VHH binders against q9p7d3. Designs and how they scored, part 27

Target 1, 295 residues: q9p7d3
Amino acid sequence: MSVITQAQEIPTVAANPDFNYEGDPIIIQLCDRDTVFELSRDQLLGLPESILMCLFPRGLLLDYEIQECQLTQRPLIFQTADFDPSLLQYILNYFQMAENRTANDEIALSPPPPSFPGKCGIILLKEDIEFFILPPISPTTNIAIEVSPNDLLKLKQRVAQRLLQQKKIFDCLHLENSTSEGSAEKNLVRMLCYSGFHEDDEWKRRIQEPHRACITSVTLTNLDFSADQGPVSDPEYFPVYHKLLLFWQKPARKCWWDSSTSITYNGIEFATWVRRVWTLELAVLGANTYETAAV
Below, E stands for the ipSAE of ESMFold2; O stands for the ipSAE of OpenDDE; V2 stands for 0.75 times the mean of E and O plus 0.25 times the DockQ between their complexes.

## First folded at step 7 (VHH; framework vhh_7aqx_2)

Design K3 (at its last look DockQ between E and O 0.37; V2 from the best seeds 0.00; counts 0 for: pae E 5.5 > 2)
Fold by OpenDDE, look of step 7:
Structure K3 (fold): chain B 295 residues (1-295), chain A 125 residues (1-125)
Amino acid sequence: as target 1 above (295 residues)
Amino acid sequence: QVQLQESGGGLVQAGGSLRLSCTTSGFTFRDYAFSWFRQAPGEEREFVGAISWEGGSTDYADSVKGRFTISRDNAKNTFYLQMNSLKTEDTAVYYCAASYWEYPDYSTPEEYDYWGQGTQVTVSS
């Protein structure tokens, strides 16, 4: 059965089990736009797959490059795809912090997942927004009103600003209105809240992409079930929990349109269509490709 | 309230054809991926086929490839399973399912959020 999953594995060269990386830590330099990040092999491979896919859409031959680097004594530099450096920095810092905590404290998944007892889990939630401004139709001519390029730019900027000010993660799901009890949206929120999110949580990072009508947002949290009352309090807890585990190294994506936004410019109302794409992924610290195969 | 309702099942002779329909309500149809499952007596529920959101792609179990076709009509909030060249081994209760995610692991029932009640398909020799 050809399973069509969004989880496209990054083409990586299989790790040579005979290659000992422990003796001489190789520093990898990632060039992302105008910023250079330095990290270890383990740090790089420990990032969420969805992020790695963004950084390296063509895949990575990391082990090969490392071997070559050791042989030639050249610096190990990778060019990433276009990705906001501030987002990457946030992600890297978060994982580093989590690693440090794990090393010092027994921060284990609570409850530990069956496949990774004692390891720390991190949930990545990302939103990609693309928005479109629709010119109004003249009631007299039945033709779209012409908007100058300059005005269009201003309109886009205004819409972007509004979206950037929408900081709450779950507001866009409109749970209070059309979303019925037991809906997938509510289940999603429930799942995330059981896992460490809160209903009123805000995006930790939310940025406008340069020269694009796009907004990217990211928030990371440690997998922690201590905030909920457990499965006894909610009969749906168990099924929701199982769904979350399905997202381990298999990013889930959801796309939908939101037409609830309008903007008024010079007395004219413009409709705005917002396409939202959510990516949800569970990453486990210290997990390598070999361990993932066992799941 | 979310509802998925199968229809079109029944008795058919081997070599015949049936078209199953799954009519949905209570959620935004266009945003969901849809699948068909079937369960024969004494057997586990098995994946039959799937269609992605907006009808971009389809996937089928090997046992039904070339014989079954899945389609969707967003205007009617309905997706279909066209079954041709039916065999006796196709006899089962057929279930439709919906997933909130765009590209779930189609063969994993746990990735589906909503299920129909099922419709009986019986293929006689």
Scores: ipSAE 0.469, ipTM 0.762, lowest interface PAE 1.1, mean pLDDT 84
Fold by ESMFold2, look of step 7:
Structure K3 (fold): chain B 295 residues (1-295), chain A 125 residues (1-125)
Amino acid sequence: as target 1 above (295 residues)
Amino acid sequence: QVQLQESGGGLVQAGGSLRLSCTTSGFTFRDYAFSWFRQAPGEEREFVGAISWEGGSTDYADSVKGRFTISRDNAKNTFYLQMNSLKTEDTAVYYCAASYWEYPDYSTPEEYDYWGQGTQVTVSS
C-alpha cells in the first residue's frame, strides 16, 4: 500500500446546467466567515473550479440541496470553508461585470473567434504564500536564539509588509536570475502576456490573513484575442487560447520555496522561507462550465 | 536543450519485475511533476502514474495500483517506475513526461511539456 493524495476528478459543485427551476431565480446564501453573500445558482456555477474547491473542499451536490430545500421550504444557506470574503467579493463582482457586458451586447475590444466555446474567457491567477521566520543559531551556544513573543510578532509584521510590497505578479519567478533556463517560466509569462497580461502587472488583490503567516493574491483578466494573431495565410496556426482551453475547469498549480530573503531585527539577521503556490485557470462565460471537460 | 530519456526496458517473464529510469537534463528537475504513460500497438497512450514536483505525492492508474511504484531522486535528476508482478497486458512502450504545472488529473497527455522517446517493455507468457 502507498500514501495517496487524490485530486478531485469531478466538478466540486455538482449540478445539471440544463435543469430548469420553476419561478424566480434560485437565490443561495453563502456564509463565508462573518459575511453572507447572496448569489444565483448560475452565478455559483460560473465561478472558477479552483475557487469552488476553496469554498467547498468536500464538494456540494447543489441540485440535490435545491430540491431538498424546495420540498421542505427551507432557505438555501451553505457554510463555506475558510476563504477571505474580500477576495470572494472581488471575484463575484468581476464575473457580474463580465456577464453584464455580454448580456448587453456591448462591443468587446477583442471579440472571441467563432471557434471559441463561449462568449468570454476569463483568466484567473492566484498566489498563496505561507512564510516562516527561522531564528539563527547562536555561534556561542550552537542552539537557536530565543525570541520573545512580542519580538516575533514584530518580525512577522515586517516580513508580511515586505511581501505585500512585492506587488508584481511575475517578479517571484526570478526571470532575470534564470533559476532555470527560463524556457518554461518565460514561455508561461509570454503566453499570459499574449492573453491579456502585461509583464509588469500587479496583483489586483493581495491580502494578508489576519491570524496566519499567509498572504493570498488574486487577479482576474479577460482573455484578449487581439494580441495573439498568427499570419492570416497560415491555416495551421494555433492561437494561445487553444492552450488555455486545457485549463478550462482544470486548474493547474505550481509550488516552490524561496529562501533568498532575510530580515535584520535588532542587529540579528533572520532567515525567511516562503512557500508559494500559483494557480492558473480559465473560466468561459456562455458555455456549460460546471460539467467535466470533454477530451 | 531539454531531454528526457527512458531506460531499463526489455523482455521479462510474467510475474517478473523491471525498473524503468527517466533521466532528465536541460531544466530544473525539482520544479517539474513527472508521469509515466504507456502505449500498446494500436492503442491510445495510457496514463500509468505520476509523482508531484515535491516528491511526496503519487497517483496511479487502477490497472497498476499495488504493483507499480514511482519515485524520484532529485540529486540525480532521475525518476523511476518500479514494476512488479508484471502481466502480459503490461506489454507496451513506456514514456516519461514532465509538466511545469501540477494538474488535478494527470491523465491528459496534452498537459505535459516534455516527453521521452519511449522504452519497450515486453512481458512474455
Scores: ipSAE 0.134, ipTM 0.587, lowest interface PAE 5.5, mean pLDDT 79
ESMFold2 (binder alone), look of step 7: mean pLDDT 79; pTM 0.808

Design K4 (at its last look DockQ between E and O 0.53; V2 from the best seeds 0.00; counts 0 for: pae E 4.2 > 2)
Fold by OpenDDE, look of step 7:
Structure K4 (fold): chain B 295 residues (1-295), chain A 125 residues (1-125)
Amino acid sequence: as target 1 above (295 residues)
Amino acid sequence: QVQLQESGGGLVQAGGSLRLSCTTSGFTFSDYAFSWFRQAPGEEREFVGAISWYGGSTDYADSVKGRFTISRDNAKNTFYLQMNSLKTEDTAVYYCAASYWEYPDYSTPEEYDYWGQGTQVTVSS
């Protein structure tokens, strides 16, 4: 595992090839905060790796637990790490919907990339925001103005509200200020728009984390190359497209700072620093670790 | 225009040290991860090491662990490869690379967005 990334591979125990789960579907209960989710083994393993890493930062020995469950007849319950249940519900519902569509109507699916023909691809884009409020420095004392805990809480809430109102995914990239058509930000947007996003797309879920100056946002979309006009129309298309494939089962992260936000409270202007972390991952429905290794 | 320029390469005796620099322009330096690659004659380009944004985390190929160190200076838009205890097998063209994204594995050249032209490092016996 790379030491430079927070994305750690979840230790998975190889499935016992001799163990057939098809005959008796095992229901898994995930306890996430105060919510219990029920899902099958395939549903759980079908989730994006980045999400699984959030839910199970210490790894998941799923096959072992299933075997133990069958032997002991105990319920199969997993405690997840702290993760917003509404986000998880959105993700689970989306994957379920996608599975249903794939099973019932192949026509509705955009052609998958050549790397996994016949399978439905889903793009996960997640944003994690941490924001910091900086008290202004008094020009007379050269000391930061003291802010009471209560006022600080109000300030944080105000900043959070503003961020929650920022619904468009790509606004934070400030593309209008880009000095080059070949900038990384523009390439990112181009890549995503070629794959199924639209420039005006909004976060499907955007929530404030409890008691934290953090906001988490998630949007899922099916791979859709219908907007693909090919490299003839866009010389940058091919390289950008190729980049997308790198995200298959390899969640990538991007971090940057945004200092464009300020708030005024009681006539005083406070600077706000926003750290944004994007996670991008390509997931494939029905794909397991064995199938992906062959690609 | 994005530019990455390597410097500091040259001839050195085995056991010696070199410090390579990669100076960048045309993008926000602090937002990128950086890596060093090398390619010996007749060999494939291989990963040497990487540094994450803000210089907090590094990763190295096993062949250079303990001998090579990567660092970055955001104020100078430059990152470095300090090479100590050089061996003849370290002889190669060294390339610096930049990645907009951070990946779990930085050893894949295709993951990088920008590349330098390379600098020759020759270690003599």
Scores: ipSAE 0.441, ipTM 0.750, lowest interface PAE 1.0, mean pLDDT 84
Fold by ESMFold2, look of step 7:
Structure K4 (fold): chain B 295 residues (1-295), chain A 125 residues (1-125)
Amino acid sequence: as target 1 above (295 residues)
Amino acid sequence: QVQLQESGGGLVQAGGSLRLSCTTSGFTFSDYAFSWFRQAPGEEREFVGAISWYGGSTDYADSVKGRFTISRDNAKNTFYLQMNSLKTEDTAVYYCAASYWEYPDYSTPEEYDYWGQGTQVTVSS
């Protein structure tokens, strides 16, 4: 028997492409931590899949909800999951500016090659940190030292401040000159730097989540095709954007633990453990609606 | 110097069992997603199964579900494929693969950064 291969993945926010709302754009209000965002149906559907997963982790049948609200005369307001409003505003503004540029047929300085499936690429890189403080084991009792709730709070604040000051995107990968040239970490940084990042770039948004030992960072950048011209005389070199297309509509994640940090409080050294999750996604503007990057 | 090395392949009768190992070096084992692929002569590499750190889940191709089990041993930096109830159609070169990124779809070979050299599994009738 032949193997049935999956060619598409179901989007988090489902919409019916056959629905056509005549007149002014349908305006939706999103309530995100009591901040209300106003956007059109098309603006919502244009957000990266990874962001839609954050906003609606259980999915959203958008056109069904629109019609239900109209039928029952309810306001068109949706409650999002726990996502920082300052990050959402940054993302919405970035995509609005990019949509305006492509709608005006403005050509970037680095136009896409003919094999690119759209007019513009936007790279989303997101970091989610959760951190933990481990009390040291007493050498005399061989049990963990007790830490008062007040001391624990101050330790968490100090760790969070230190992590927020680590602004450079790639420092957490701990690359050195001795790192193998074929390592996945070096290949990742090379791919991103050939795509519009700079190796000393800082996170455009980096915030501590309220009421948690968590930090979220987001950077959006335009895909820059001019940075990847390939080595001279290498006939087998493929431009890096081909690998970026693996992330088109398919956000990818990398998770790891970083145990290299410590903090001293009242003369006692506490180990800190940092769990990092990166999310990488490519958005393509001006692509044909009926074509996907999936096999 | 990243290395993935498969071992445990060989000749086995149909209905038998075989356990493949993938030993890894040159990277932090817990930072990577791992998959098994296989390739019969003249065919493309096909997905066999994967293990994800997301919720500790495993995923398998339909053709091997219930017969194959994937596991890992963090202490040995080793990734395993237990193959039971083997069929002649399972004859192939089996490859271990590692990806720096974890994708929602594990079946795409181009998403994997490192590959082993493969180990031959032959199932006779």
Scores: ipSAE 0.238, ipTM 0.642, lowest interface PAE 4.2, mean pLDDT 80
ESMFold2 (binder alone), look of step 7: mean pLDDT 79; pTM 0.812

Design K5 (at its last look DockQ between E and O 0.53; V2 from the best seeds 0.00; counts 0 for: pae E 8.3 > 2)
Fold by ESMFold2, look of step 7:
Structure K5 (fold): chain B 295 residues (1-295), chain A 125 residues (1-125)
Amino acid sequence: as target 1 above (295 residues)
Amino acid sequence: QVQLQESGGGLVQAGGSLRLSCTTSGFTFSDYAFSWFRQAPGEEREFVGAISWSGGSTDYADSVKGRFTISRDNAKNTFYLQMNSLKTEDTAVYYCAASYWEYPDYSTPYEYDYWGQGTQVTVSS
């Protein structure tokens, strides 16, 4: 019963943005694996929707839990789903620094235009890789060769190291093989490079999950409004940040099988297959609820 | 050059059936999700239905649910709209569209990367 579209949007963390809590600042503790993170209600609600989906795949009724805490003296402690704590720390630090800049009214090099619905934009790009190793077919038995569990583990580690070495964000799109200037892949890279990325950017965080054939990568970057200069003679040109606003609280994903490679182990070549999922989302800090971005 | 080309449109009596095809070129078909939209004269483009790039998920507008079926054939780089039990209200230009991303909500027309030229479907009473 998989649905690729949904007419309704349901936020992962349910909260009333107009609700105000009296007293000492409310501190929320998130338990992510063996790591505890402390954050405020506003810090939690300010995280990208795609990250909240990873942390709370079953949702969280935050204001209900806060009110129960205030009535019952229960501590505000939540267990997250399995998410790498180093990635969460990177994301929380990035958003805290951005919040500090907007709270102090610090002016970035490229201030947002009046039509932008907040004080700064943060672009999240995330890659989730799952990889598979396929034993070759034996010519004598016409069945897959047998590989010991220990050898399979070593093969997985070698494939993971090769994939971790591929640090450039956009290389996996294989733009050099495209003959079309208008390909969706080229347009995506153009949009991101006009908004704060560079073509040779590397993932800011790229990790192998500790017990899985999976690699997770995350980059956050500030939305740069100064680089979005279209052709002056094009009356239909719109600043690229208008297109990024389509992703505001609406994470989108792209899933594809990347080209396989081979790896040699004990004189035997093994095919590898890589499934990639990209997630793109825009976060907006300092947004007000009565303005709508022009798109 | 990326191209999406609809075919199979035409005139049909109410209660009849038509099958629309959208043939694609210039991109890797299996990497895209696809949708059908329609536009009656003087109206906005209306979502008809969508299919994931794997083909495992479909969604339909309420007005066509149970009557229309979307499918894809990755070997032919083509996806289809089977339209049964047609009504005069189904008269429109039908467009196929391709999206590089799978969104939670495909019903918004401006979220698509490529569009076909459209094919006319006319349902007479």
Scores: ipSAE 0.012, ipTM 0.455, lowest interface PAE 8.3, mean pLDDT 79
Fold by OpenDDE, look of step 7:
Structure K5 (fold): chain B 295 residues (1-295), chain A 125 residues (1-125)
Amino acid sequence: as target 1 above (295 residues)
Amino acid sequence: QVQLQESGGGLVQAGGSLRLSCTTSGFTFSDYAFSWFRQAPGEEREFVGAISWSGGSTDYADSVKGRFTISRDNAKNTFYLQMNSLKTEDTAVYYCAASYWEYPDYSTPYEYDYWGQGTQVTVSS
């Protein structure tokens, strides 16, 4: 394995395959900021790896903790890293709903990829935005205009609000104006749209991080290739299709800068630089670490 | 239009050196990871080396480690393969490739979005 490909190390979740949990359902409490979430072992391990990395950047020895909990009779409580509770709730709810649907309707992946041990694939698309406001340079002094801390805060808030109003997922890729045909951006959109997204889809959750010039957005969708209405004769179709399958428990990341946003405050125009980081991951419902290792 | 163009190939004696260049256009160079592949006659295309989007990390096939070096120049939209201590077994068509993703599986050709046309490198005994 390439040393570089290992740069995004997935936290190690140690599991004991010999540990039988069937007879004693264990409730796990996750403390995330001021919110406590309750979930099962399977629910926790079923989350996308990228989300688990956010929640547990140091990794998680889940089975060990469960054993200790049983031995000591202490509550099983985990403190997560800083993560927006509303996002986590959305994710948990979505997976729960998907699980219920799968259990009731036996919804299978279409087409079923032989490499997926689970019954349902879920695509996670996440965006992390960090934005910077640049004061203009005075043409007279050739020095940046001084902005008070209070004004800067207002400016940041205004930029944040504007970004929060940008709800369409794919608008930031400028597909119509600046992106050439056959570009990687267009291929990305095509891949996603062939897999269950729609070109006009919006972020299901988009929030500003507290006290930070950061915005986090998340959208989940079920993997569904039946929605593919694109030309099968497209020479780029096959390679794009295969890329998505490679994202199973291997989140793909993309970073780029956008300078298209500017704001005017008190008659002065401020440039804004937006750094966007996309994370794309395919999760398989019902698949655990052991099952995925066998594939 | 996206273009990747290799240059710098040619004939060299064993023990010699070559520097390949891949000049790109039609996309934001700084956002891409880059790799070199090679294909010898009758052989499959094989991974040679890669450089991350930031240029902070490189990876090489075992067969070329210590001899080959990859670098990038964002100002020129060009990345390079410096090949030293060349061997006859290094004879191949060398291809440059670009990946939109930051951390692709570098050894997997499907991870790359764009490819060059290739440049011939021949190492004589």
Scores: ipSAE 0.469, ipTM 0.766, lowest interface PAE 1.2, mean pLDDT 85
ESMFold2 (binder alone), look of step 7: mean pLDDT 78; pTM 0.794

Design K6 (at its last look DockQ between E and O 0.42; V2 from the best seeds 0.00; counts 0 for: pae O 4.6 > 2)
Fold by ESMFold2, look of step 7:
Structure K6 (fold): chain B 295 residues (1-295), chain A 125 residues (1-125)
Amino acid sequence: as target 1 above (295 residues)
Amino acid sequence: QVQLQESGGGLVQAGGSLRLSCTTSGFTFSDYAFSWFRQAPGEEREFVGAISWEGGYTDYADSVKGRFTISRDNAKNTFYLQMNSLKTEDTAVYYCAASYWEYPDYSTPEEYDYWGQGTQVTVSS
């Protein structure tokens, strides 16, 4: 009944660090809606914690499940929670390509410094939108206008289309209303732009969830260490990646409301309210992040 | 531009009560999570309690649970710490802090973007 959001003491997917196998890698099938994805045990354990929380909100005792499948000679197949398969495909492809480059010792444009705990970093930024349409108050009855279920569906579709077209990652932040150089919004954008984002970046994936008034957006980018070459003469200088390490396996979230938009339908203006939740997480490849014991 | 200012500190007898306030400016109050930390001389800052930007969720250090209560007043852009049943071990400088992000655990000082200057609380026996 409890939804684990950010105060989790153990990993969503628990594995036994003493587990080891001899021979071929273990292959896992994930059934996400009607789509099947194949990955290795290590690929599953290497996904960002925020994504694992979406796939397995009740957790998963991975090595226990592997042993049970072997004992019963059943295929190693897990049903994930309701997560959009196109987003999962994007994430899996991104990590596979990054793992291939790292495994082949390919030289990056800006290699990580020795104090970085792995071979490369991947920044995940995710936006979850839930939107609401408020019927206006009738001037005749002084109560909310009655809206048919079919008309409400059309309104929701129209609002979703407009929100999907707002593709720029940082445009939803109200930077124009800030006069301070020290605002958290400006510091966030500055940090991310020094780390591999650009101010005009668009969400790499942005989709409406089926039959819900929800939109999910995901962008992955490589952590760029080139901006961590700050003035060496400054004794107070700290590389930007140190700040990003706060998010390593510790997805942080930010929520806010946007009620500035409205939509007109059949000559009637409807207020819309949009709840946005951002999740920021750092993934680190080439670190021993999946050795936590389940015992 | 961004400012957090603590007030309400002072001297109080053991078993007494104090209410600390943290007044904020320069950001949208409802977009931030807030916490109280305290620091005794020669010690590191320690977590006291936090309140989320949503739903009034609160969390407290075990040492103060049941005695301290955190609340916020959006109309006044003010964040409060009600301290009851005070003990001499509660003597410290109390700091308010604000974070744009919610992290899995509120107890890490490095995760906070803004800090107040602190207010002294002294509990005498």
Scores: ipSAE 0.265, ipTM 0.673, lowest interface PAE 4.3, mean pLDDT 80
Fold by OpenDDE, look of step 7:
Structure K6 (fold): chain B 295 residues (1-295), chain A 125 residues (1-125)
Amino acid sequence: as target 1 above (295 residues)
Amino acid sequence: QVQLQESGGGLVQAGGSLRLSCTTSGFTFSDYAFSWFRQAPGEEREFVGAISWEGGYTDYADSVKGRFTISRDNAKNTFYLQMNSLKTEDTAVYYCAASYWEYPDYSTPEEYDYWGQGTQVTVSS
């Protein structure tokens, strides 16, 4: 089984606090696969750190590039790493919408925490799936059944389709009936539901990566503590607010395996192992990037 | 069933060294970050150190920095706490913990999903 891990958290964007871009309509073009996105400096820097890490795994000296652009009058174009454009579009649209609502005072934290530095919090939940198909072992030969490359491709496609049809975010955490009360999985669900998710929420985007046995899913939601009844109502309650704030510009990940998926092909049952990596991050709108250090 | 079992504790003289081991079972070892905590009599449980999924990141309490080292062996489902230059104040029950979060607040016990039973370390003067 392959282990997929993300790189250690590294600052992805170097910003010059002394550089004022107010009034300068600098347009940044992001080339992501075959799609070009246009956005402002603030829009780019406002993206979740985990997304920026995906787009720019080697980092980005944004202010330097902007200065060079101004000096040389060259277009400001950045090539991103491989990232699904539909996911990026969803993220950008969501943040734009949130910014618009915030500007009109239509979005507020409920209830507003006293230590929250911004006007709006957005929770990013991302799932990266890598799945593996295991050929059955012949009872006669005690050797794995040979599967042709073509058949294997078909099998992978079938598994991918099944995974893509699994829309509910939290179903994968409840699949094992053996999950005890107070388990890590249940606590995770509880935390997220106290923060703005609902138990029956679905992935807003779920796509198969090209030519890979991988599924990437993303859901954004506004931070909302209205469901949090506090420790009196739930003996398993842990201060969700404090925990979530730890995820501000510091994405947290969880990784686990499940084998709940099997497929039958030509009368043969194949076992499938699914590795799931969740990334959770809190993004804050309307907060000065320098104020984040105070949390 | 998930199990974390500490070993390697015991009595040691000040200035000496010990190596603690935490052997795990019941989960995919490579998918978890691991930490050591300790609790002295009458004191609260305190963070000692942590290691990330692939061992590329380690963190230590200030009190043990430069003296303690955490490592992991994925092939053995075991991670370790090498304790050098031991002091009497290092006397405590040492606990290993596992989280399948990466880059959590390592010092926060609530971030951990599984715990060992603990092993006694006693440093004599």
Scores: ipSAE 0.024, ipTM 0.396, lowest interface PAE 4.6, mean pLDDT 83
ESMFold2 (binder alone), look of step 7: mean pLDDT 80; pTM 0.819

